# VH-VL binders against Increased recombination centers protein 19 (IRC19): the designs that were tried, part 26

Target 1, 188 residues: Increased recombination centers protein 19 (IRC19), of Kluyveromyces lactis (q6cq02)
Amino acid sequence: MVLIKSRKSIVTATNVCINSSSKFYLTEEQVQSLGDKEFLTASYRRFLRMRQFISKRQMVKESYTTYLRYKFKIEDFELKRSKLLSVSGMSAMDFRSSVQKSLCFLIKAFSISDAYSKDMIDDSHKCKKIIKNLLTVDYHRNRIINRSSNMYQYYRKDFTFFTDGQNIGLKQFEENLMRLNECLGTRL
Short names: E, the ipSAE of ESMFold2; O, the ipSAE of OpenDDE; V2, 0.75 times the mean of E and O plus 0.25 times the DockQ between their complexes.

## First folded at step 9 (VH-VL; framework fv_disitamab)

Design v3 (from w3 with heavy chain F55W, light chain A50G; at its last look DockQ between E and O 0.59; V2 from the best seeds 0.00; counts 0 for: pae E 3.6 > 2)
Fold by OpenDDE, look of step 9:
Structure v3 (fold): chain C 188 residues (1-188), chain A 121 residues (1-121), chain B 105 residues (1-105)
Amino acid sequence: as target 1 above (188 residues)
Amino acid sequence: EVQLVQSGAEVKKPGATVKISCKVSGGTFSSYRIHWVQQAPGKGLEWMGRIIPIWDTAYYNQKFKDKATITADKSTDTAYMELSSLRSEDTAVYFCARGDYWSSGYSFDYWGQGTLVTVSS
Amino acid sequence: DIQMTQSPSSVSASVGDRVTITCKASQGISSWVAWYQQKPGKAPKLLIYGASSLQSGVPSRFSGSGSGTDFTLTISSLQPEDFATYYCQQYDSYTFGGGTKVEIK
C-alpha cells in the first residue's frame, strides 16, 4: 500500500501525506519578526510548498495555485465576509493567526501517521474533504470566469452572485465556508 | 482568558440520573473539543469521552459508553454530561476540559473546576 | 488499546532536587504525549504537550522529552509549589498514566 516513504512524506497509491513535518509552518520567531508584507509572502510560499501534497494530478495543482492567488492577492476577504454573514466591521480574529490556522488546516488535511489517534485521523479526513470540495467548486467557478471577463468582477471582486438569485448553491457553499472560518478562526 | 465553569456538586441515589454542565467562556466554543474526565476518590484520571461542538459528534471511552451521554449547546457555549443508572462506583469528581482543534495538539489546556457526584443510598 | 505505564508511582524529594518521571507507551505514539500537574482538590494543569513543548506560563524548570514509546518529565530544581501528582497522557484514546505523586522528603 505504501509506495514511497521519505522523511518528509508517505506516498500511497491514493494519497500523499506529510510525515509529521514542522517545516511547513512559520516559526513563532518569523511570525513575530516579519513585517506584514514579508509575513504574507512567507506564508504564501508555505502554502505553495503544500501543492505537491494536494494531488498527483496537475490540473488540481494548478487549481490550487489559482486558488491561492485569489485568496492572497485578489479577493477581499472582509468584504466577502461582511456580505455573506450580513455583519459590519472587521473580523475579531487576528489576521496573522487566521493565516497560520489556515495553513495548519491544510497541513492537517494531508498529514496521516500510523501513530495518529482516531480523532487525529478524523480531523485530517475532514480537512481533506473540505479542501477537495473547495477546490472543486473553485475550479468550476474559474471555468466560468475564463469564458467571460465580466464574470471576474461578478465572482471575485464585487461578489454580485451573492444577491442576484442565480447562484444559490454557490452562495450557500461560500456562506457555509465562511461560517466554518468563523468557528475555526481560519481564512479559507 | 478561557474559563470552564462546571455545575455544582450532586448527591444522588442509586439508579438515579445526573446531568452536569460545563460552560466555556473567553474563547470560541465551536473550535475546540470538550472532554470529560473521571477521577474516583484517591484515584487517577480516566478519560470518559468528548464532543466536538462544531460537528456535534461525541466519542466515548468504551468503559463509559453506556454510562455517559455527552452533548453540547453551541448557543450557550455549554457542554453537558449525563450519567445514568448511577451506582456507588460512580462516586467521583468529574472534570470537563478543553482540547484544541488545530494547533496545540490534542492535550487539555484548560480545565473546569470539577464536579463531585456522590452516589449513596 | 495503548497502555501508558508511568513510573514511579511516588517519589520523595527535597526542594532543589532533580525529579524525573517516566511514561512508557505499549506501542509507538510518536510525540503525542502530554504531562499534567494536579494538586489536591484542584483540576489538572497542563505542563507539556507534544512530548516536549512547554505550555505557556509554565516555569522553565519543567521539561519533557521522548519519542516513540519512552517519555520523560523532568523538574530540574524542585520548588515548594511543585509537590503534587503528575500524569502523562497519550493522544490515542486520551489514556492517562497511573500518576506519580511527588511528596516532600
Scores: ipSAE 0.708, ipTM 0.875, lowest interface PAE 0.9, mean pLDDT 91
Fold by ESMFold2, look of step 9:
Structure v3 (fold): chain C 188 residues (1-188), chain A 121 residues (1-121), chain B 105 residues (1-105)
Amino acid sequence: as target 1 above (188 residues)
Amino acid sequence: EVQLVQSGAEVKKPGATVKISCKVSGGTFSSYRIHWVQQAPGKGLEWMGRIIPIWDTAYYNQKFKDKATITADKSTDTAYMELSSLRSEDTAVYFCARGDYWSSGYSFDYWGQGTLVTVSS
Amino acid sequence: DIQMTQSPSSVSASVGDRVTITCKASQGISSWVAWYQQKPGKAPKLLIYGASSLQSGVPSRFSGSGSGTDFTLTISSLQPEDFATYYCQQYDSYTFGGGTKVEIK
C-alpha cells in the first residue's frame, strides 16, 4: 500500500519516509557556498515541498503556505526576538544554520515510519505538535487582522501586542516558541 | 569539541544516596540526549536511562526505574543522576554519554570519563 | 525490551588476524545498531553506527554489516591497539550486547 511514490519519498497509509537527499534537505555545501539569493530560493523551495506531508487538506496546505510567506518575506525575526526576550543586539544564531535546522525540525515532524525507534517516533510527535499549534495560532491571528489596518502592524510587524496586556496568551506562546528557537538554533 | 565532564569518585555506605553530575561543554546542551550507563567491575555495559533536556523528559530502563532519577539543569548545561538506597551491587563506574538531537545516528558519540561509586559492605 | 545476544564472549587472536563478532537481536530492528570499543580504564568509543556506517576517525579495517536481527562487526587485519572489549547496542531501547573481549594469543 503506497499512496505517493517518488524518487525521494514513499508515502503509505502507515508511513511517510522522507529521504535525506538534497531535494528535502539543505546540504552543508549549500549552506556554506550558495549566494544569498540562491540560498533563500533553495530554502523556500524545500519548505514548500514539505506542504505535501503536512496535510492532504487544501485549506491546511494554503494556511501553511501563507505562514511560510510571512516568515520569509515580512517577519523581522531579530526585532521579534529582542522584544520577547528583552535583549539587545543580534542573536548568536547563524542565519543559514537556523534555516537549515528549521527545515530539519519540519522534516522530523512529518517523517514517520513503523521502522523508527521509540525516540524517533517521540521526536516526530513532539515536533509535529509544535508545528500544528503554531499553524493553529497563526490561522486564528490571521482571522482578526485586516492587512490594510494598524492591526497588521500591531501583530505582524512591530509586535506592540507584547506589552499591552490584551494578548497575554499569544505573547506567552510567542515567548515559548522563541525560547525553543534559542535552544535548538531554529527560526520557527 | 564536545566534552562531557563527570563529578569525581564517591564512597558511600549502604542505604545512602549519591548524585553524579555530567557537565557538557562545546555545544548546545538543550539539544542533546544525555544517557547514563552502568558498568559493574569486570562486567559489561548496561543502559540505565536518558533525558532530553529540551523536552525535560526522562526515560528509564525498567531495571533502574526505582533506583535512578535523571534530571537536567539547562542553566548550567549539566545532567544529573541520583542513585538511592545504595547496595553493594551498585558499586560500578557510571558513564554519561551524548546523542545529538540533530544527527540521524542516535548513537553515543561522546562519553564522559566515568564516575566510580563504591558502596562499602 | 529488545535483547542483544553477542558472540563470542572472547576471542584469542594474533596481530593481522581477521576477527568477526556477531550480535543477534530478539526482534527486527532494521539497521539501528551501533558498535563500541572499550579499553581498560577508559570510556567506550563509537566505531560503527547504523549497522554499517563508519564513525569519523575510525580506521577502515573496521566494518559493520547486517539488518533485521543479525549484525556483524569485522576487523579485517587486527592491530595491537585493537585488543579491547567490543559491544553492540540497539537504538530502540538502548540495550547493549554482553561484550566480546579480543585478547592477544
Scores: ipSAE 0.361, ipTM 0.734, lowest interface PAE 3.6, mean pLDDT 84
ESMFold2 (binder alone), look of step 9: mean pLDDT 90; pTM 0.938

Design v4 (from v1 with heavy chain F55W Y110S; at its last look DockQ between E and O 0.60; V2 from the best seeds 0.00; counts 0 for: chain humanness VH .575 < .582, pae E 3.8 > 2)
Fold by ESMFold2, look of step 9:
Structure v4 (fold): chain C 188 residues (1-188), chain A 121 residues (1-121), chain B 105 residues (1-105)
Amino acid sequence: as target 1 above (188 residues)
Amino acid sequence: EVQLVQSGAEVKKPGATVKISCKVSGGTFSSYRIHWVQQAPGKGLEWMGRIIPIWDTAYYNQKFKDKATITADKSTDTAYMELSSLRSEDTAVYFCARGDYFSYGYSFDSWGQGTLVTVSS
Amino acid sequence: DIQMTQSPSSVSASVGDRVTITCKASQGISSWVAWYQQKPGKAPKLLIYGASSLQSGVPSRFSGSGSGTDFTLTISSLQPEDFATYYCQQYDSYTFGGGTKVEIK
């Protein structure tokens, strides 16, 4: 079964069958053996390939691509984590493993088949809801940021908005997402 | 790498309850499926239920839904199964087993050592 | 609920023999089948997942095949350590087959 969802928001989800192939997954060999540059390139390519399954609308594809570029090129994940959770030190999960698990989370969200078991379908629905919510929040944040580079520093680099009390709802979203990452070993 | 260690053998009288623990080390407990499997003496394997700790959702084989209660404690990386109203036919070895949430196969790739529960007067 | 009918219930074979074990599902389950080996007094061990994928560390003499309703585990050349009971399992509702005891002549 292909499960297609259309939304009135800018994020339109498509649910299609994604076969288990090396084109879409990071293998254990790739996680363990690739050089750092090759690993990041292979990872980024696989995340980009997923956009065809997230939505067929160009606006949503561009929003997703913007999200990916931020995550791969700009975000200081460990700084974000430490500020949100009030902890020191690095996360428990290895960087490459967390990237691999994040990719698998996306695949689970958008891979669906008539042959899937009930657990597989349930996993897909749960993961998909999280990704769609994440992209919606990121879209709205980008609208605010496009107003000036000062807001980019505030929201994207220094994460000052976590501590000054002006963005309680967005902070709570980021806290919940970070705690989910801790539980799953992902870097969403 | 992933290891499941179960609590020790139990001897119980009919009507009693027992709670078996399954502590998981290595990997990411919250992202696993923790399954429970019954094996009566000299018999085959029978799936009882599973829990997914990240979602806190348990699902049961209909045969065991009134017998077993499956829970998980993410703070201690431990799953539990409580068996109530024990009868002699509940005498069995009980295994916990892991399926990785991110694994496409959903197979049980790591097993606990088993816990013998003996129900007799 | 999906029933798994496993045959034979037992087989007596010599070292070096080919052993074939079959499992039939009561309805189509694609390739969502695993095979386990269990030795006396021990927990089961995963051999094959997804009907045909070999678990890491499992000898290549073990292979699986099938899709839909009919599934097969093959041991191409039986070894002394292969004395055990073998179970199939479908993972839609996680039902096990009845088991096949492999005994060395």
Scores: ipSAE 0.360, ipTM 0.740, lowest interface PAE 3.8, mean pLDDT 84
Fold by OpenDDE, look of step 9:
Structure v4 (fold): chain C 188 residues (1-188), chain A 121 residues (1-121), chain B 105 residues (1-105)
Amino acid sequence: as target 1 above (188 residues)
Amino acid sequence: EVQLVQSGAEVKKPGATVKISCKVSGGTFSSYRIHWVQQAPGKGLEWMGRIIPIWDTAYYNQKFKDKATITADKSTDTAYMELSSLRSEDTAVYFCARGDYFSYGYSFDSWGQGTLVTVSS
Amino acid sequence: DIQMTQSPSSVSASVGDRVTITCKASQGISSWVAWYQQKPGKAPKLLIYGASSLQSGVPSRFSGSGSGTDFTLTISSLQPEDFATYYCQQYDSYTFGGGTKVEIK
């Protein structure tokens, strides 16, 4: 049941969805012309614009914002990757491409309409489920980090929790997510 | 650049089974959706089904659900389509095609060269 | 299932001509339409996706328009290499139109 329809979104009783639009993406021209810093800033802004679609709940929106901050400004993705997958060297995936794919992944998660095909709907649902799961896990991690300053380095910088044997479930989650990133070319 | 290379032409008797392959190179196989399309001689294109390798889930056109079996081997970046109980009507060129998993354009941006399957007595 | 009705089935044209091909969906499908070109003995080639987005490497003389149920592929100035069969395709169930053969007049 559609409650509100706007130019950019369809709000139902249970979901907030975006209409298919290129407005949430960077243009090819932007991707090609922007410097690295500008590209990252522009991309970050696009991700932030998606906040309104993540959830109606303020708490979840805040968790999402925090998650973005970690991914864009705090966590070393390559370090994390190397430790999780026991690989050396940089990812073969182009950085800008991986960011764009990640944005696409996010947008897909929250874009469903009656005109969508089965594959579109299925893809959206899968993406949404993954996003919800990673935010849930991240929320709990952040709760721990907020209790002790030492946990910030432990979870977000050094990734000591990969090897200390105390966070097996979290490590497994991160490994699975990283493997997904390897398959899809994303930086989730 | 992504390339799809299909197995060679096949000649089969009625009632036989044939399995054709589609090897994907130049990209991440798991990030794509692999489709199969039939084209009978002098006819148009008809979508048969698709597989998503990362999920290992195939979906079929109802017309071909009992005719085709689509599989994928992630270790070799190869998709397969098996056609069973072949009839003369199954004589056609079969294409594999690739669609980006994340794209809102669920179109086919790369195609195999096609595999001719001839069914004759 | 959504049906795609493509017209005309064939068209005779000369080099330099403007060619228009239409595809009608049996129900509204937003902009979920792609266009392909196929030459004899070859695989189809993607021209347009999302109803109006030009695929990389495709000449600008090709354009797509439409939304909802009516979609159009236009070749602004037909070139010798453009004589081929063209297909529309909708994203729902991946149904193709019947095709339009562009022939030399």
Scores: ipSAE 0.712, ipTM 0.872, lowest interface PAE 0.9, mean pLDDT 91
ESMFold2 (binder alone), look of step 9: mean pLDDT 90; pTM 0.932

Design v5 (from v1 with heavy chain G27Y N61A, light chain V33L; at its last look DockQ between E and O 0.38; V2 from the best seeds 0.00; counts 0 for: pae E 9.9 > 2)
Fold by OpenDDE, look of step 9:
Structure v5 (fold): chain C 188 residues (1-188), chain A 121 residues (1-121), chain B 105 residues (1-105)
Amino acid sequence: as target 1 above (188 residues)
Amino acid sequence: EVQLVQSGAEVKKPGATVKISCKVSGYTFSSYRIHWVQQAPGKGLEWMGRIIPIFDTAYYAQKFKDKATITADKSTDTAYMELSSLRSEDTAVYFCARGDYFSYGYSFDYWGQGTLVTVSS
Amino acid sequence: DIQMTQSPSSVSASVGDRVTITCKASQGISSWLAWYQQKPGKAPKLLIYGASSLQSGVPSRFSGSGSGTDFTLTISSLQPEDFATYYCQQYDSYTFGGGTKVEIK
């Protein structure tokens, strides 16, 4: 049941969804004309605009914001990738494209339309589930990091937890996520 | 460059089975759906079904549920469609096409060249 | 099932003419509609997606408009290479319209 419907969003008791708005995307012109720094800034802003759709809960919104900071400013994605997939060298994926695809993935997760097909609905649900799972995992990881300063380097910089044998479940999660990124061309 | 290359034309007898292939290149096979479309001679386009390679799940139009079997081989980046119990009415050109997965659009942006299947006694 | 009614079934036009093709859905499909061009013996080619987005590499003389149930494909100035059959398609069940053949007058 829809509780609130606006031009840009649909709010239900359990969900906040965008109403298939293209305004959350960067235009192709922007993607092509912006410098690297400007592109990243603009992209980051688009991701931040999605906070309102991630959850009604402030705690989850904060977790999401923290997650974005790690992804945009802290995490060495290529290092993480190389360690998880046991590969050398840089990804062949275009950086800007991967960011755009990631944004698309996120928007799709929280989009809704009465005209959605079964495939569109299924895709949206799958994206949403993945987003919720990664935020949940990240939330727990951050709780550990906040308890001990040395855990920041361990989990976010060196990724030592990949090889120490103590975080098998977390490693497997990250591996699966990275494989998903390889398939979809995303940087989740 | 994205390409979908289909197998060659087939001539079959009524009651026979035919399996046509669609090999893709230029993109990650598992990232997109593969759709199959029928076009009878001088007629329009009709969607038959699709497969999601990463999940190996196929879905069919009601009309083709008992006629077509769609599969995918991720090791060779190839999708297949098998048509069983062939009848003269199955004579048509069959196209494979790429469809979006985890993206907006869902249109068919790239197509195979088509495979003519002729069913005659 | 959503029915897609495309009109006209055929149209005779000359080079330079403005050509308009319409597609009507039996129920609302938002902007989830695509337009394709097909030439004899060839596979369809995507022209427009999302009702109004021009596919990369498609000439700007092609445009799509509409939402909900009524959609339009427009060729602003018909070129010799534009004589073909055009189809609309909805994303709900991927059904196509009946097609519109654009012929030389």
Scores: ipSAE 0.650, ipTM 0.860, lowest interface PAE 1.0, mean pLDDT 91
Fold by ESMFold2, look of step 9:
Structure v5 (fold): chain C 188 residues (1-188), chain A 121 residues (1-121), chain B 105 residues (1-105)
Amino acid sequence: as target 1 above (188 residues)
Amino acid sequence: EVQLVQSGAEVKKPGATVKISCKVSGYTFSSYRIHWVQQAPGKGLEWMGRIIPIFDTAYYAQKFKDKATITADKSTDTAYMELSSLRSEDTAVYFCARGDYFSYGYSFDYWGQGTLVTVSS
Amino acid sequence: DIQMTQSPSSVSASVGDRVTITCKASQGISSWLAWYQQKPGKAPKLLIYGASSLQSGVPSRFSGSGSGTDFTLTISSLQPEDFATYYCQQYDSYTFGGGTKVEIK
């Protein structure tokens, strides 16, 4: 059983797996049957609800919200993937399934349980470390973008920094994240 | 449809090794744990260990940590379990099962058909 | 590490009977427990996860209850296809109970 601490609701593995109307999870019915607009809206709301569990610090919450809006409204994920991995063609992952798996990744990262489970603890630690690092990297990227309008195209739209040799650490992080997405079927 | 298809039955002599395969289809292999379960003749189920293919990490029950080696080949969507230094008490049916890595629960929702390993002289 | 004590070891029952199977954990495990059905010569089949959640495709006559250390699987009206062996499993170290064979009276 995984307990997410919240004034509004508690999410458990039992409740999410059974409760088709869970506020934190996308059910298989929702993935398969919602219209495109409804799916995006339901997905975005669930990612936003995770904000309360990611950090008590306002700076981190703002970074998460900024990243989330970028991912839903702006990012060309397939362009980013093709440039990072030097490949052509679309990813094999179904879009809706990749969104569902990404949400599950976040739930695992920030869920807390008082029951004994080595695998659940290990999963949470690994997912949490990845998300925390992602948000830290994106926070610093946003500081650069905010100082120069040209940096938005560089970092967010055409991804020139992947190939110009000036941001080796950031490129390596993004490449590792993209390879993880390929393996997990996520879109982090 | 999700399927886990195991290699066929094996007859081995004491001291030999056996490598059982578990080929997966119908889902993204690296996203789910693969568990291995022993069932000796007329007995119950006993968990042996699991692998997380995306991280290439295996973990074993204490009883089996010196007996079993669990691996995964992501290029063929296949998990393997090798049993070494076989003895007659290793005669059992061996199952692979999918554990949900990204689910809210860690139950085994799909199972292979089982592989009978018989150790006899 | 956590032992699961399952009882009874066997149950003789008729079609239509209500059957109750219990598992007791040696330590509290919240709701981290699954129930499986196994027929002779076949792999186990997941019935219930998280102590009380019914797996997709499993008939509603199966139900699970309990939390902490004491858990129950109930078959409300036994059908001919329900004669099988049932196992509980906890998630900490994935140990199974000893099994309960449900057989025809």
Scores: ipSAE 0.006, ipTM 0.571, lowest interface PAE 9.9, mean pLDDT 80
ESMFold2 (binder alone), look of step 9: mean pLDDT 91; pTM 0.940

Design v6 (from v1 with heavy chain F102W Y110S; at its last look DockQ between E and O 0.21; V2 from the best seeds 0.00; counts 0 for: pae E 5.5 > 2, placed apart)
Fold by ESMFold2, look of step 9:
Formats: C-alpha cells, sequence, structure tokens
Structure v6 (fold): chain C 188 residues (1-188), chain A 121 residues (1-121), chain B 105 residues (1-105)
C-alpha cells in the first residue's frame, strides 16, 4: 500500500473531528442534526475524498471504493459484531459517532504534516498499518468471492465462515478488528 | 468522570526497586495514553514516558529509558511504572496522567494524586 | 528535543492584577502547547490545551494565545485561588517549561 501526501491534509490537535467544518471532517452539528439520508451522503462523500490520500494507483483506489460501498450499503455491522464477540445488544457508541470516529481514524492513518508531533507520527503509523492490512485482507476476500457467486453470502452477509474451521486466520483478523472497534468506538 | 488513583508512598534503600500503580476508573482505559511524570523536591515537572494500553506500546524519555519500565494491565485498568537501581536522586513525587486517544493535542487532562518515593540510606 | 523557556520564573501580584506568563519553544510547534496549574502538595491541573482552548471547568479569566514559538497564558483579574505554579508543556516530546510561581505580594 502506498503512502499519499497532500497539502489538503491539514490536521490540528484540538477538537479535530468534532469541531472541524472542513470538507474532510464531520462536525458535531452534522452528527447530531442531519437527516439520515443527508448524514450518509455527507459521510460517504468524505470517505471517498480520502481515496486520493490512500493511493494514486487506480487498482488500490478501486479496492478502497469497493470496501466503502460494502461498508455503507451491505454490511450488517451489528450482526457481525454479535457473532464475533458472542454478545447481544447494540454497540455502546451510537452509529453516527462511530462513523465520525472511523473517518478520523482514516485521516490519522494517511495524513502527513510537518507539524506532527512525535506521538502523532507514531499514532499515524499504527493507524496506517491497520488500514493497510484491512484493505489487503479485503482484496483477497474479494478474490475468493469472485471465484464463486455463492461465497458472497458466506463471507459478506451471513458471516457463516466464522464457524467453519476453514478460515481461522480470517476470523481472527475480523475478531481483532472488532475488538479494536469496541475500544475506539469505530466501525472499521 | 475519569479518576487516576496511585499507590501509596514508598521508602527505599539505594539499589532497590519500586513499582508504582495507577488505577484508572470511570472511563475506557485501553483507549487512553497513560503518562508518567517526575517531580523532584522543589523542582519542576519532567516527562518520563507513556504507554498506550490497547497497543501495549511504551515509549520513554531517553533520560529514563534505563531507569523506568512502564506497563499496563487491561484486565484491571491499571498502569504500572517500575523504577530500578534506585539512587538518592530518584527521590521525587511520581505522577501518572492520561490523555484521550482522540485528542490530537495529547494534553494531560486527568492526573493521579502522586506517589512520593524516598530513597535514603 | 524541543526546549520550552518559560518566563518569568516568579511573579508577585495582588488580587485583581492581570498576570501574563510566556513560553518560548526552541523551534516551531504550531499550537501544540498546554498550560497547567499546580498548587503545593497537589497534582497539576490542565487549564489550556491547543495553545488557546479552555479545559472544561476552567474559569474564563484564564486565556492562552500564540502559535509557532511564542505562547502566553494570561490571568485577567487574579483571584486568591490562582496563587500557584504554572507550567507550559509542548506535545512533541512532552517537555515542560521551568514553571512560574505566582505569589502574593
Amino acid sequence: as target 1 above (188 residues)
Amino acid sequence: EVQLVQSGAEVKKPGATVKISCKVSGGTFSSYRIHWVQQAPGKGLEWMGRIIPIFDTAYYNQKFKDKATITADKSTDTAYMELSSLRSEDTAVYFCARGDYWSYGYSFDSWGQGTLVTVSS
Amino acid sequence: DIQMTQSPSSVSASVGDRVTITCKASQGISSWVAWYQQKPGKAPKLLIYGASSLQSGVPSRFSGSGSGTDFTLTISSLQPEDFATYYCQQYDSYTFGGGTKVEIK
């Protein structure tokens, strides 16, 4: 995965995701007050805008876009969470706040600035590794699914592969990612 | 509200080891940054290091990297700092402090009450 | 390794006075500065983060300003509870300034 730098990548230490009204962030007002359709549209547009920071390579941009469409239009996140963590009930973080924090996580992963402190650089590097691994795993999952149209339900909708004993590595990755989501309040 | 409660004062002889605890309550421990700060008698504040419990990643001020070992136990929401090979110049109050993961500023918005470590022969 | 030079080291003031404390960074640090108050025998308390943002519960008589290398903490109309030592801190390597003791004349 290729590190992308842009002069549009302006990051501030204070209230970055909540108070910013830039076109890269969701403001607290947007999280609290937009209608559902408007919120999803604003969110999706901001995630799409990030693809220029992820890679200039068209193949990676396409993989990222495919991932986004899956997350926004298809994935039943709460079903996935309940199966992976053996829990019932909803996530502690509400949907809109979790989308906002997921966007912040992505910005942390791919934003580069000379004004970054040493700790911000370390944090960015960790976030980038997580997203890079996520996209790599998603790319390979799509290759498996494309070999058989019946595998989409298995891997993407019902998550049947969690219990089949044949996908231990993929299951462990998804479980680790879900536990990270629980800790940070994200929906990666 | 988040609170940090530290273990009690310690009196040690030179060459000994001490382990200070910092229990975090009222928040999401694993998503914090937990810092340690030294304040020698009559002196200012000096940053020693920090840990990010979710990543189990400690980072140290170069001055303290051979003196301090910082760890975290996510099952008890407790951070620890161990000071080894104690010398009289290690006599100080030691604070733990936390920063929120999502704050890009990494300011220390909650502090423990401090633990006095006295090293004397 | 960014040094923070804080001045003055002490100031004598009366209740109602305006007090200004400065910190100078050895290189540019944008707005990555926090200010803390510490009373004897107590832990520090965060006052200002991001150079100018008030922490929740901090009186509005405290204000911060600056960017780049020069930063100030201002206390408008000093109150009895404000007699304490104040520290700036930069976020790159978490270096504190040397402190400023604000005491009663």
Scores: ipSAE 0.079, ipTM 0.648, lowest interface PAE 5.5, mean pLDDT 82
Fold by OpenDDE, look of step 9:
Structure v6 (fold): chain C 188 residues (1-188), chain A 121 residues (1-121), chain B 105 residues (1-105)
Amino acid sequence: as target 1 above (188 residues)
Amino acid sequence: EVQLVQSGAEVKKPGATVKISCKVSGGTFSSYRIHWVQQAPGKGLEWMGRIIPIFDTAYYNQKFKDKATITADKSTDTAYMELSSLRSEDTAVYFCARGDYWSYGYSFDSWGQGTLVTVSS
Amino acid sequence: DIQMTQSPSSVSASVGDRVTITCKASQGISSWVAWYQQKPGKAPKLLIYGASSLQSGVPSRFSGSGSGTDFTLTISSLQPEDFATYYCQQYDSYTFGGGTKVEIK
């Protein structure tokens, strides 16, 4: 049931959905004309704009913001990838494309209503579930990090938890996520 | 670059069955949707159905549910469409196309070259 | 089922002309529309997705606009290679418009 319809969103009893708008995307022109720094900044802003759709809960919004900070500014994605997949070298995937696809993934999670096709609804639900799961996992990880400064390097920089045998579940989660990224061309 | 290569043209008699293939290369196969589109001579495009190889689940346009059977072989990155009980009206070019599973939309960004199926007595 | 009504069915134009093609959905579909170009004997080519996003490699003279029920494909300055048939498509049930043939005047 639709409760509120605005120019930007459809609010239901259970979900906030984006009224599908290209405004949340970077245009191809922007992608082609912006320098690397400008592209990253612009992309980051787009991700931040999505915060309002992630959840009504402030805690979740904060977790999301923190997650973005790690992904954009802190974690070495290629290092993480190489360790998780036991591969050497850089990904053949275009960096800008992967960022855009990730944004699309996020938008898809929160832009589909029950009025759309089965495929769209199913995909949206899957994306949403993945987003919620990764934020939940990240939230718990951050709680540990906040308890000890040593855990920051452990979880976010060196990724020592991949090999120490103490975080098997978390490692498996990260592996699955990375495999998903490889499959979809995303950078989640 | 992703490429879809379809099998060659087919000539069949009424009542016969034909199976055409679509091999995907240069990209992932299992996690995307492979669609089939019909185009009768001089006519427009009509969506027939799709398969998600990773789930091995096909979904059909109601118009083609009794005409087409869509399958996929993940080991060879090939999708198939079988057309049964062929009639002259089934004479058309059939395209396979890849749909954006997690991409910007549900458009078809890559297409096969098409397979002409001719049904004649 | 959502119907897509495309107009005109054909248009005669000259090189340099501005060409506009319209697609109307039977119900609101936000921005879930794509546009394709098809030349004789060839497969369709994706031009626009999400109503207004230009596919990579497509010339900037192509643009898409619209939301809800009314969508438009525009060729700002028709080039010789643009004479073809164009189709709109909605994402829900993947229905195509009837097509618009752009012919030489």
Scores: ipSAE 0.448, ipTM 0.795, lowest interface PAE 1.6, mean pLDDT 90
ESMFold2 (binder alone), look of step 9: mean pLDDT 91; pTM 0.936

